# VH-VL binders against p04169, part 1

Scores and structures below are computed, not measured.

Target 1, 76 residues: p04169
Amino acid sequence: GLPDGVEDLPKAEDDHAHDYVNDAADTDHARFQEGQLCENCQFWVDYVNGWGYCQHPDFTDVLVRGEGWCSVYAPA
Positions, changes and structure headers below are counted from each chain's first letter, unless a header gives other numbers; antibody chains aren't numbered by Kabat.
F, E and O are the ipSAE of ESMFold2-Fast, ESMFold2 and OpenDDE, as the mean of both directions, binder to target and target to binder. V2 is 0.75 times the mean of E and O plus 0.25 times the DockQ between their complexes.
Where letters were taken out, [cut] stands.

## First folded at step 1 (VH-VL)

Design m02
Fold by ESMFold2, look of step 5:
Structure m02 (fold): chain C 76 residues (1-76), chain A 123 residues (1-123), chain B 106 residues (1-106)
Amino acid sequence: as target 1 above (76 residues)
Amino acid sequence: QVRLVQSGAEVKKPGASVKVSCKASGYTFTSYAIHWVRQAPGQRLEWMGWINAGNGNTKYSQKFQGRVTITRDTSASTAYMELSSLRSEDTAVYYCARGKYDFWSGYSYFDYWGQGTLVTVSS
Amino acid sequence: DIQMTQSPSTLSASVGDRVTITCRASQSISYIAWYQQKPGKAPKLLTYDASSLESGVPSRFSGSGSGTEFTLTISSLQPDDFATYYCQQYNSYPWTFGGGTKVEIK
C-alpha cells in the first residue's frame, strides 16, 4: 500500500536510482525488455495522474512515473 | 553477523521430493531475497530461483519450472526449497544465498551463502 | 540465456605470480560478479558490478572489463588463493555462471 505522507513525496528525476527513467522509451539499458514499465512492476502502487509509489527501498523518498523504468524491474 | 544455516544432507530415491530449509539470522529477513543455487559434482553453479522474503513472490529458472517450489516463513526467518520428481541428475549440493544490490527484486550478486545441503538421488 | 565462458579452465601458478582470469559473455553486460570457491565450501563473493571490491576481500583482487570481456586479477598470488573462480552475470534472467577456472600450485 501507499505510505503515510505519500502526498508530500517529490517526483523522481531521471537517474534517481538504478538507472531510473521517467519514460521507458529513454532507456538503452541492457536489462530493458519491451513492455516493462513501473506501472506493471511487482513493486508498483498506483497513486494519482500517472504517478505511483515504488515499494523498493531506494525509491521510498519519491513518486515514480507509471511509464518509467529502472534496472531493478520485476514483473507483477 | 549474517548467517544462513541449512538443513542436513538427504538421500532420496528417484521420483521422490526433497525440501531444504535455510534459516537466516543477523539481519532483517523480510528485507532481502533468498536465492537457491545448486552445484552437481564437478560442475558449475546453477541458479534455480528466488523468493522475496518480504512479500513471498518467486521467480524460477525455466529449467526447474514445474518441479521447484520456494517458500518462506517470516516468523521463523526461514526459506524453503522443494524439488519434486527427483532424478539422478539432481544429485548436487544445494545452496541458499542472500541477494544483495537489489534485494526486493532479486537482481543481485550473492553476498552470504548457506553451508550447502547435499542431496543424493540414488536407485 | 546469457552464456558465460571462462578461460583458462585450469591455471598453474606460483606464490607471488600475477594471475589473470577471463570471462566472456555472449552479449554485452554491465553486471558481473566473481566468486572464489574452495573444495567442500560455499562460494565467496570477491567483486561485483565488474570492478567493485567486496568489503573484507584483500586488495590484491581486482575486477575489470566491459561489454563482453571481463577479467579477475590477483596481483600477487598467496597460498590462500589456490581455489576455483567463477564469474556470474546478473544482467538478465536466468542468472548464469561461468564454467570456472581452477588455480593450482605449479
Scores: ipSAE 0.006, ipTM 0.662, lowest interface PAE 11.3, mean pLDDT 88
Fold by OpenDDE, look of step 5:
Structure m02 (fold): chain C 76 residues (1-76), chain A 123 residues (1-123), chain B 106 residues (1-106)
Amino acid sequence: as target 1 above (76 residues)
Amino acid sequence: QVRLVQSGAEVKKPGASVKVSCKASGYTFTSYAIHWVRQAPGQRLEWMGWINAGNGNTKYSQKFQGRVTITRDTSASTAYMELSSLRSEDTAVYYCARGKYDFWSGYSYFDYWGQGTLVTVSS
Amino acid sequence: DIQMTQSPSTLSASVGDRVTITCRASQSISYIAWYQQKPGKAPKLLTYDASSLESGVPSRFSGSGSGTEFTLTISSLQPDDFATYYCQQYNSYPWTFGGGTKVEIK
């Protein structure tokens, strides 16, 4: 679930961790596969306006974009 | 129209506390955040902290942690900022400001501001 | 903390001039707002998200930039524009402001 204070979290920048990109279309990462997005990742918790919380330990300090992607993507 | 009206100027001695109020009107108070930002004479603006007017959650700048308390009264659509253990360096104009979309999108810029409250700390 | 270095601190210009104010962040960021402040008054929001113009703000104002360098541009300075301008980042706590740029009459 969403942590307390999620509303205070800043939005993630590109390269926050694990080659994260706010737009999956921007990555040329070797692990990327079409259709993989944060919003369909098992770590995803929807929040608001296309942004959500990523339960991965390296993203607990930010909000991530649903249309984003990172190299530790795990299908839901 | 959106308005933030702050309490009047304060004169305090070092070691005292000051509590500034910010009454909001013209919008749904509990749907936005109230930030506090101060500006010492000739200095840059300095963010102090904010409060979620809806749930009362707060976040403070580490610089003021333990010395600043931000509260709100939803029934009065009013936010408060109390600063304790005042020192001469706290002399500044203190502003309240509405945070636009901050608790709904993660943004934290300020679209409406109070008129400011001068707090003077001197022995 | 993210330091916002604003330049120049003072700028002398004439009505009709193109004015550019720069704000450099100590690290790469995306979320910048610009404000105008006149003496004895509270700041007024001009732009947000680096390049979005606040409703009601004249189109002669524009924000741009990315990474660590951001600019506020006034395409044609008007008499009402003589004031001090501040940048602000809201990328990481604590939110921080630039030192300001005073635009004064030449």
Scores: ipSAE 0.000, ipTM 0.695, lowest interface PAE 12.7, mean pLDDT 92

## First folded at step 2 (VH-VL)

Design m02b
Fold by OpenDDE, look of step 5:
Structure m02b (fold): chain C 76 residues (1-76), chain A 123 residues (1-123), chain B 106 residues (1-106)
Amino acid sequence: as target 1 above (76 residues)
Amino acid sequence: QVRLVQSGAEVKKPGASVKVSCKASGYTFTSYAIHWVRQAPGQRLEWMGWINAGYGNTKYSQKFQGRVTITRDTSASTAYMELSSLRSEDTAVYYCARKGYDFWSGYSYFDYWGQGTLVTVSS
Amino acid sequence: DIQMTQSPSTLSASVGDRVTITCRASQSISYIAWYQQKPGKAPKLLTYDASSLESGVPSRFSGSGSGTEFTLTISSLQPDDFATYYCQQYNDYPWTFGGGTKVEIK
């Protein structure tokens, strides 16, 4: 679920961790595969307006975009 | 039942530091943030900051930034508030409070409070 | 910072009286809570969305308002209600409280 203080978290910037990008379409990462999005990741928790919380330890301090991607993507 | 039990009253000299503890019980400690609020004699309640008991991230009031440190020990289900460089104006009852919330509506509230800890600062 | 101004600071009333406490925010807010505090005790939550009462709070309490003006009403004051009441905004950090309204026996 969503943690306390989620409403105060800043939006992640590109390269926050694990080669994160706010738009999956912008990555040329070797591990990226079409269809992989944060919103389809097992770490995803939807929040508001296309942004969510990523339960991965390296993303607990930000909001991530549903259409984003990072190299530790794991299908839900 | 949910309970927050704080450490006992403190008497400090100006310039000293004080560390107040808040032991939680009756619920999953890491699932709720703990806030600290103080109240000087005859004054309004004053928000100091909070800590996410699960992840440990904090937010402080600008007024206390650099002088207050909020921490937690998950193994002990205890939150701590340390205030340094104490002044006479810091004399107050310090409360810890659990923040209840509903993420769908955005509602937040202090549903449970510690009994308060009186901190007296005098030369 | 959002300033919360309560009025009156003190009011004297009798059992059975209708009591109204006002809280004004320095800017429009959406999130407000009300608390009751008795001497030597921690505040007690009454309502957290201007109108919804916390579980266990008597129905004689009610909240209303929007924008910058909010009110807490006690329809018929009871002996247990003599205390100090505080409004609090949690719209923006830092969270801030009103100055309080002491309801005392007339």
Scores: ipSAE 0.007, ipTM 0.726, lowest interface PAE 9.5, mean pLDDT 92
Fold by ESMFold2, look of step 5:
Structure m02b (fold): chain C 76 residues (1-76), chain A 123 residues (1-123), chain B 106 residues (1-106)
Amino acid sequence: as target 1 above (76 residues)
Amino acid sequence: QVRLVQSGAEVKKPGASVKVSCKASGYTFTSYAIHWVRQAPGQRLEWMGWINAGYGNTKYSQKFQGRVTITRDTSASTAYMELSSLRSEDTAVYYCARKGYDFWSGYSYFDYWGQGTLVTVSS
Amino acid sequence: DIQMTQSPSTLSASVGDRVTITCRASQSISYIAWYQQKPGKAPKLLTYDASSLESGVPSRFSGSGSGTEFTLTISSLQPDDFATYYCQQYNDYPWTFGGGTKVEIK
């Protein structure tokens, strides 16, 4: 399950935390490797319409894009 | 200090089920995934699946889909793995392991392991 | 599935020897770990991300490689290093392990 109040969370903007981008294709970060996406990250919980909840402590206040990426990506 | 303590060895007959427990201590149980990995005698380790202890969602290796069920009890800080329709090739040591992560590197690995539970399926 | 082919299966060596263990993946990967396992015990993480050394692991252990070919090297074998070593990919599901390399006394 998702946390209580997930339906009220705003959608993240680029640079929310940890060099986050809503589209992985937009990052030039040195840690990025092809195929890494929020939706295949250890912290990902699917929600709706390509948005999900990220369990990482610095993302508990927003929804993140499944095709997005951030510098603390961890494969599931 | 992080510890994972598993239930004791089991002897089962073919066709039975076994449920192995993994009690966690020394950390916030609901913040991590617990994975299950087995090792038949003299063979390689084999990944079975995981559970997110907080939200309860699971993923299973396709090899075990339909026979394995991974659950948890958050109030007991305990994960469980149940394997049904046991066969002799299921004889193995079963491990639980915590999926760790390094906030700065972003990579993950199994940072803490249970002691293992031997399940023997006698013919 | 990504198959991990490990070689050699068994390696006989003496204390002080340089030991190299090889793992080949059936496709290009970036996320690989090496584990040491002694009989009756759970695996112990040595390296991750091909070349990163886990904290508390002796510096004589090192990992290297990229693409499909990876190695674990022990620069000067010690008595505590006689064990079985496994590589593991965590790039794609299902996560898979190599067949193991038993390092034993010559």
Scores: ipSAE 0.008, ipTM 0.633, lowest interface PAE 9.2, mean pLDDT 87

## First folded at step 5 (VH-VL)

Design f1
Fold by OpenDDE, look of step 8:
Formats: sequence, C-alpha cells, structure tokens
Structure f1 (fold): chain C 76 residues (1-76), chain A 123 residues (1-123), chain B 106 residues (1-106)
Amino acid sequence: as target 1 above (76 residues)
Amino acid sequence: QVRLVQSGAEVKKPGASVKVSCKASGYTFTSYAIHWVRQAPGQRLEWMGWINAGNGRTKYSQEFQGRVTITRDTSASTAYMELSSLRSEDTAVYYCARDSYDFWSGYDYFDYWGQGTLVTVSS
Amino acid sequence: DIQMTQSPSTLSASVGDRVTITCRASQSISYIAWYQQKPGKAPKLLTYDASSLESGVPSRFSGSGSGTEFTLTISSLQPDDFATYYCQQYNKYPYTFGGGTKVEIK
C-alpha cells in the first residue's frame, strides 16, 4: 500500500535509479519489452494522476510515472 | 539446453564486410537480448553491442558505431552481426552471448556464449 | 569508459592453493561478473552481481568486493581451474572487461 507521507514525495526524474525513465519509450535498455510499464509492474501502487508509488527499495523516496519504466521491472 | 551456434570462420580483405550469424536454441529466442563481444588474439574481451531479440532494438558501443549492424531473424532464432570497413585490427574471435538479467540489480551479464567465430582481416 | 584493471596478469599456483584475483574499476561500480576462459573456448560465467554464484559453478569460487575493488577467490584450486579469468562491469555502457588473469600450474 501507500506509505504515510506519500503526498509529500517528489516525482522521480529520469535516471533516478535502474535506468528509470518517465516515458518507457525513452529507454535504451536491453531488458525492455513493449508493453512493460511501471503501472503493470509488481511494485506499482497507484496514487494520483498517473503517478504512483513504487515499492522497490530504490524508489521509496519518489513517485514514479505509470507510463515509465526501469530495468528492475517485474510483471505483476 | 541453451545453445548458441555461430557461423564458421571468415577471411576478409581490408575494406570488406563480414556478417556472422548466431543461432539460438533451447529457450524462447525473443525473450532475451543477444550481445556481441570480440576478442583479438591475446587481448581482452571487447563488448560491441546488443540486440533485443523481441523488439529488435539495438545498442552499439561508440567504438563501433556506424560500422556495426546487429540484426535478428525471429523466425530462424538467429542473430547477426555485420561489421563493415574491416581493418587488420578487426582480426578477432567474435562471440555472441545471451543476455542474462539480474532481477535484483536490473543489469545484464552474459550467461551463455556461442563457440566464437574467427574473423581474419589481411591483405 | 570504465577501465577494469586485473591483477596479477599471470598467477602460478598448485592444486589445493587458495587463489585470489583482483579487479579494480576506474570508478565506483556495483555490478561485476567473473568469467573463466580456456584456450580456444568461449568464456564461462562464474559469478555475477559481484558475489552471486552462477548455477552449477563449484562453491570453491566466490566473488566479493564493492566500490572500486573486487576479488574472485578460488578456495582450493583444482586441475580444472587452470584458465584465464576475466572480470566485467555492467554498470555503464560500454560494458568493459578486465585484462585477464592467467592461472597456470606452478
């Protein structure tokens, strides 16, 4: 679930961790497959306006974009 | 069992092009990227680039940018590496290698390798 | 580019010996792999993520380290272990390898 204080988290920038990109289309990672997005990742928790909380340890300090992607993507 | 089988040795003249093939078997070809790595005689391994076998996206080392082209044929489960404008210093064994994904780190290493293809460039 | 420097370049040892190979990166990194290569053969993955042992690799092999210094250790060298070993970083493109360490019989 969403952590306390989620409303105060800043939005992740590109390259926050694990080659994160706010737009999955921008990735140049060998792992990426079409259709993979943060919003369908097992770490995803929806929040507000297309942004969500990522339960991966390296993203607990930011909000991530649903249409984003990173190399530690894991299908839900 | 995962296997990568490469095409045979090549002998080329300077300025020519060479295309090496890498046929994959024993796994879902489109689920993994294929990397190309070369090794000149007595030298260290040198990463050239990769292709995502599923979506066809590629990335090349800047050293080879503009001179290397990596492609794949999903129907044949085969990846290809073409190197143009060959020079004597391109003489090396060229390897294809399967990408292995570390789910924890999110980065790639190479878990299976082809047997290598010797490319000799000489006048 | 990240330069990977291995030491020593050549190492003479006997069966049963403890062998340590060092790989130093030109900048701080987190993810390296170690490979074993025998003459005329392709490299074989030994460890990844600095310390994770690849499936099927004997437990006498172990990787460790962080930052800029990493080591591959063979706790008790076996006849099958005489080969050249390479480290590789996969933190940043282009991926780069060490110069290799040849482990030969004393």
Scores: ipSAE 0.735, ipTM 0.918, lowest interface PAE 0.6, mean pLDDT 94
Fold by ESMFold2, look of step 7:
Structure f1 (fold): chain C 76 residues (1-76), chain A 123 residues (1-123), chain B 106 residues (1-106)
Amino acid sequence: as target 1 above (76 residues)
Amino acid sequence: QVRLVQSGAEVKKPGASVKVSCKASGYTFTSYAIHWVRQAPGQRLEWMGWINAGNGRTKYSQEFQGRVTITRDTSASTAYMELSSLRSEDTAVYYCARDSYDFWSGYDYFDYWGQGTLVTVSS
Amino acid sequence: DIQMTQSPSTLSASVGDRVTITCRASQSISYIAWYQQKPGKAPKLLTYDASSLESGVPSRFSGSGSGTEFTLTISSLQPDDFATYYCQQYNKYPYTFGGGTKVEIK
């Protein structure tokens, strides 16, 4: 679920952690495979307007983009 | 059981090219990247680049950009590394290695390695 | 590029000794692996993510460290442990390795 205070989290910028990108099309990471997105990742919790909360410990301080990707991607 | 088997040793003259193969078995080839790492005699390991076996995308170390080409054949579960314009300092053992699929780190260390391919460049 | 500096370059030790190998990074990193390599063979992964032990690796091996300094420790050296050891950072491209530490019979 969504943490207390999620409404106050800043939006992640590219390169926040784990080679994160707000648009999966921008990654050149070795692990990336077509169709992988934050919004279909096991860590994803939907929030609002295409932003969500990533439950991975290194993303607890930001919102992430549903169309984004990072190298800790794991399918739901 | 994961296994990477590389092609045999090569002897080349300066200016030639070499192509090394790396056949994968024991896992879903298209779900992982294959990295290439070389080691000159008595020297440290040097990362050259990778290919995503699933989509064919590549990244090369800047040191090798323009001389290295990494490809794969998904039907043969095989990756290839071709190095052109060979020089004597390219004499090394060339390894292929599978990246880890570690959900927690998100960064690549190499959990399985090929046996290595010695490439000797001499006039 | 992130430079990885290993020390010592060569280490003479006896069976049963506690051995510590150090790797220094040119900038702060979080992700480092250690490999063992014997002559004529490919490297073998020992530890990853600084302190996680790869499955099947004996528990006498351990990794630790943070920031710019990392160590691999062999708590009681065995005959099979005489080899060269390399650290590798995987925080950013290009991935880089240390210069190696050869552990030899005293």
Scores: ipSAE 0.022, ipTM 0.726, lowest interface PAE 8.2, mean pLDDT 89
Fold by ESMFold2, look of step 8:
Structure f1 (fold): chain C 76 residues (1-76), chain A 123 residues (1-123), chain B 106 residues (1-106)
Amino acid sequence: as target 1 above (76 residues)
Amino acid sequence: QVRLVQSGAEVKKPGASVKVSCKASGYTFTSYAIHWVRQAPGQRLEWMGWINAGNGRTKYSQEFQGRVTITRDTSASTAYMELSSLRSEDTAVYYCARDSYDFWSGYDYFDYWGQGTLVTVSS
Amino acid sequence: DIQMTQSPSTLSASVGDRVTITCRASQSISYIAWYQQKPGKAPKLLTYDASSLESGVPSRFSGSGSGTEFTLTISSLQPDDFATYYCQQYNKYPYTFGGGTKVEIK
């Protein structure tokens, strides 16, 4: 679920935490595998307009891009 | 050729409501959000909220929560903004604007704007 | 809410001048757009994401900046560029605009 105040969260920048990128195509991280996106990650909660809430503790202060990726990716 | 055409100017009394329409053409209406922004005479632009034209979800600026309702009619490719309990300070030009990207990649800046609708509230 | 403060509020310039308009955010942001607005007309998008130029906008327009300070620059002012310019942040709801900078002919 989406937390109270999700509408007040700023959009993440690249490198927010865990090698996060707003566009998965921009990562060259060794753990990246094709097809992995924030929007198909177990932490993803869809919100609006391609942005979502990541339930991972290090992302509770931002919205993340659905087409993004980070190194703590876990498939749903 | 993206085009947003708004309904004509309105004159209202305090306490009334106004509903402004925004007809979209030249793109897939249901793939984008439509935002509403107003500008009082000589003042800055003020964001009011948006609607996802595909699924009908809305977000409102807290200042307008409870007075604004944004809707759409997908068969007419038209978004609507209704503002209730009008006051003289609601006198402004009201714009609709398209989000710059479709829903899957929307970034919430506005690439196409309607021509604006003047709403005048006076006793 | 993130406050956007533009300066100057009015700028007098001649055709050919280099014009710089500043927008300061009340907190660090990354997502800012610039719009041009002429009297009686809707705003027109110029730049987004601080420095990306919108398609069809002349290359004399450029955006720059990071953190809390951002600029829009017109490298050589043309007659069509006399207008009011607004910055907009889209980092956090509610999205907010600067107070505007009116560029007038000297």
Scores: ipSAE 0.007, ipTM 0.668, lowest interface PAE 12.7, mean pLDDT 88
Fold by OpenDDE, look of step 7:
Structure f1 (fold): chain C 76 residues (1-76), chain A 123 residues (1-123), chain B 106 residues (1-106)
Amino acid sequence: as target 1 above (76 residues)
Amino acid sequence: QVRLVQSGAEVKKPGASVKVSCKASGYTFTSYAIHWVRQAPGQRLEWMGWINAGNGRTKYSQEFQGRVTITRDTSASTAYMELSSLRSEDTAVYYCARDSYDFWSGYDYFDYWGQGTLVTVSS
Amino acid sequence: DIQMTQSPSTLSASVGDRVTITCRASQSISYIAWYQQKPGKAPKLLTYDASSLESGVPSRFSGSGSGTEFTLTISSLQPDDFATYYCQQYNKYPYTFGGGTKVEIK
């Protein structure tokens, strides 16, 4: 679930960690496959306006975009 | 068992192009990227780029940008590397290698390699 | 680009010896892979993510390190281990390799 204080988290910038991109289409990672998005990642927790909380340890300090992607993507 | 089988040795003149093939078997071809790495005589291994066999996306080393083209034929489970404007310095063994991914780290390494293809460039 | 510097370039050792190969990165990195290569053959993956042993690789091989310094250790050198070893970083494009360490018979 969402952590306390989620409303105070800043939005992740590109390259926050693990080659994160706010638009999955922008990735230059060899692993990326079409249709993979943060919003269908097993770490995803929906929050507000297309942004969500990522339960991966390296993203607990930011909000991530549903249409984003990173190299530790794991299908839900 | 995973196998990458490359095409045979090539001899080219300077200015020519060479296209090396890498046929994959033993796994789902479209689920992995294929990297190309070369090794000149007495030199270190040199990464050239990769292609995602599933979506066809590519990434090239800037050193080869504009001179290398990596493609794939999913129906043949085969990746290709074409290098143009060949020069003597391009003489090397060219390897294809399968991308392997660690879900914990999120980074790639090369777990299976082709046998290599010698490309000799000489006038 | 990240430069990977291996040392030594050549190492003479005997069967049963403990062998250590070092790889230094020009900047701090998190992950490194080690490969073994024999003449006329393709590289073979030994370890990845600095310390993870690839399946099927003998336990006498081990990787360690962090930051800018990484090591490959062979606890007890076997006849099959005489070869050239390469480190590789895959933290940043372009991926880069070390210059290699040839382990030869003393």
Scores: ipSAE 0.792, ipTM 0.930, lowest interface PAE 0.5, mean pLDDT 95

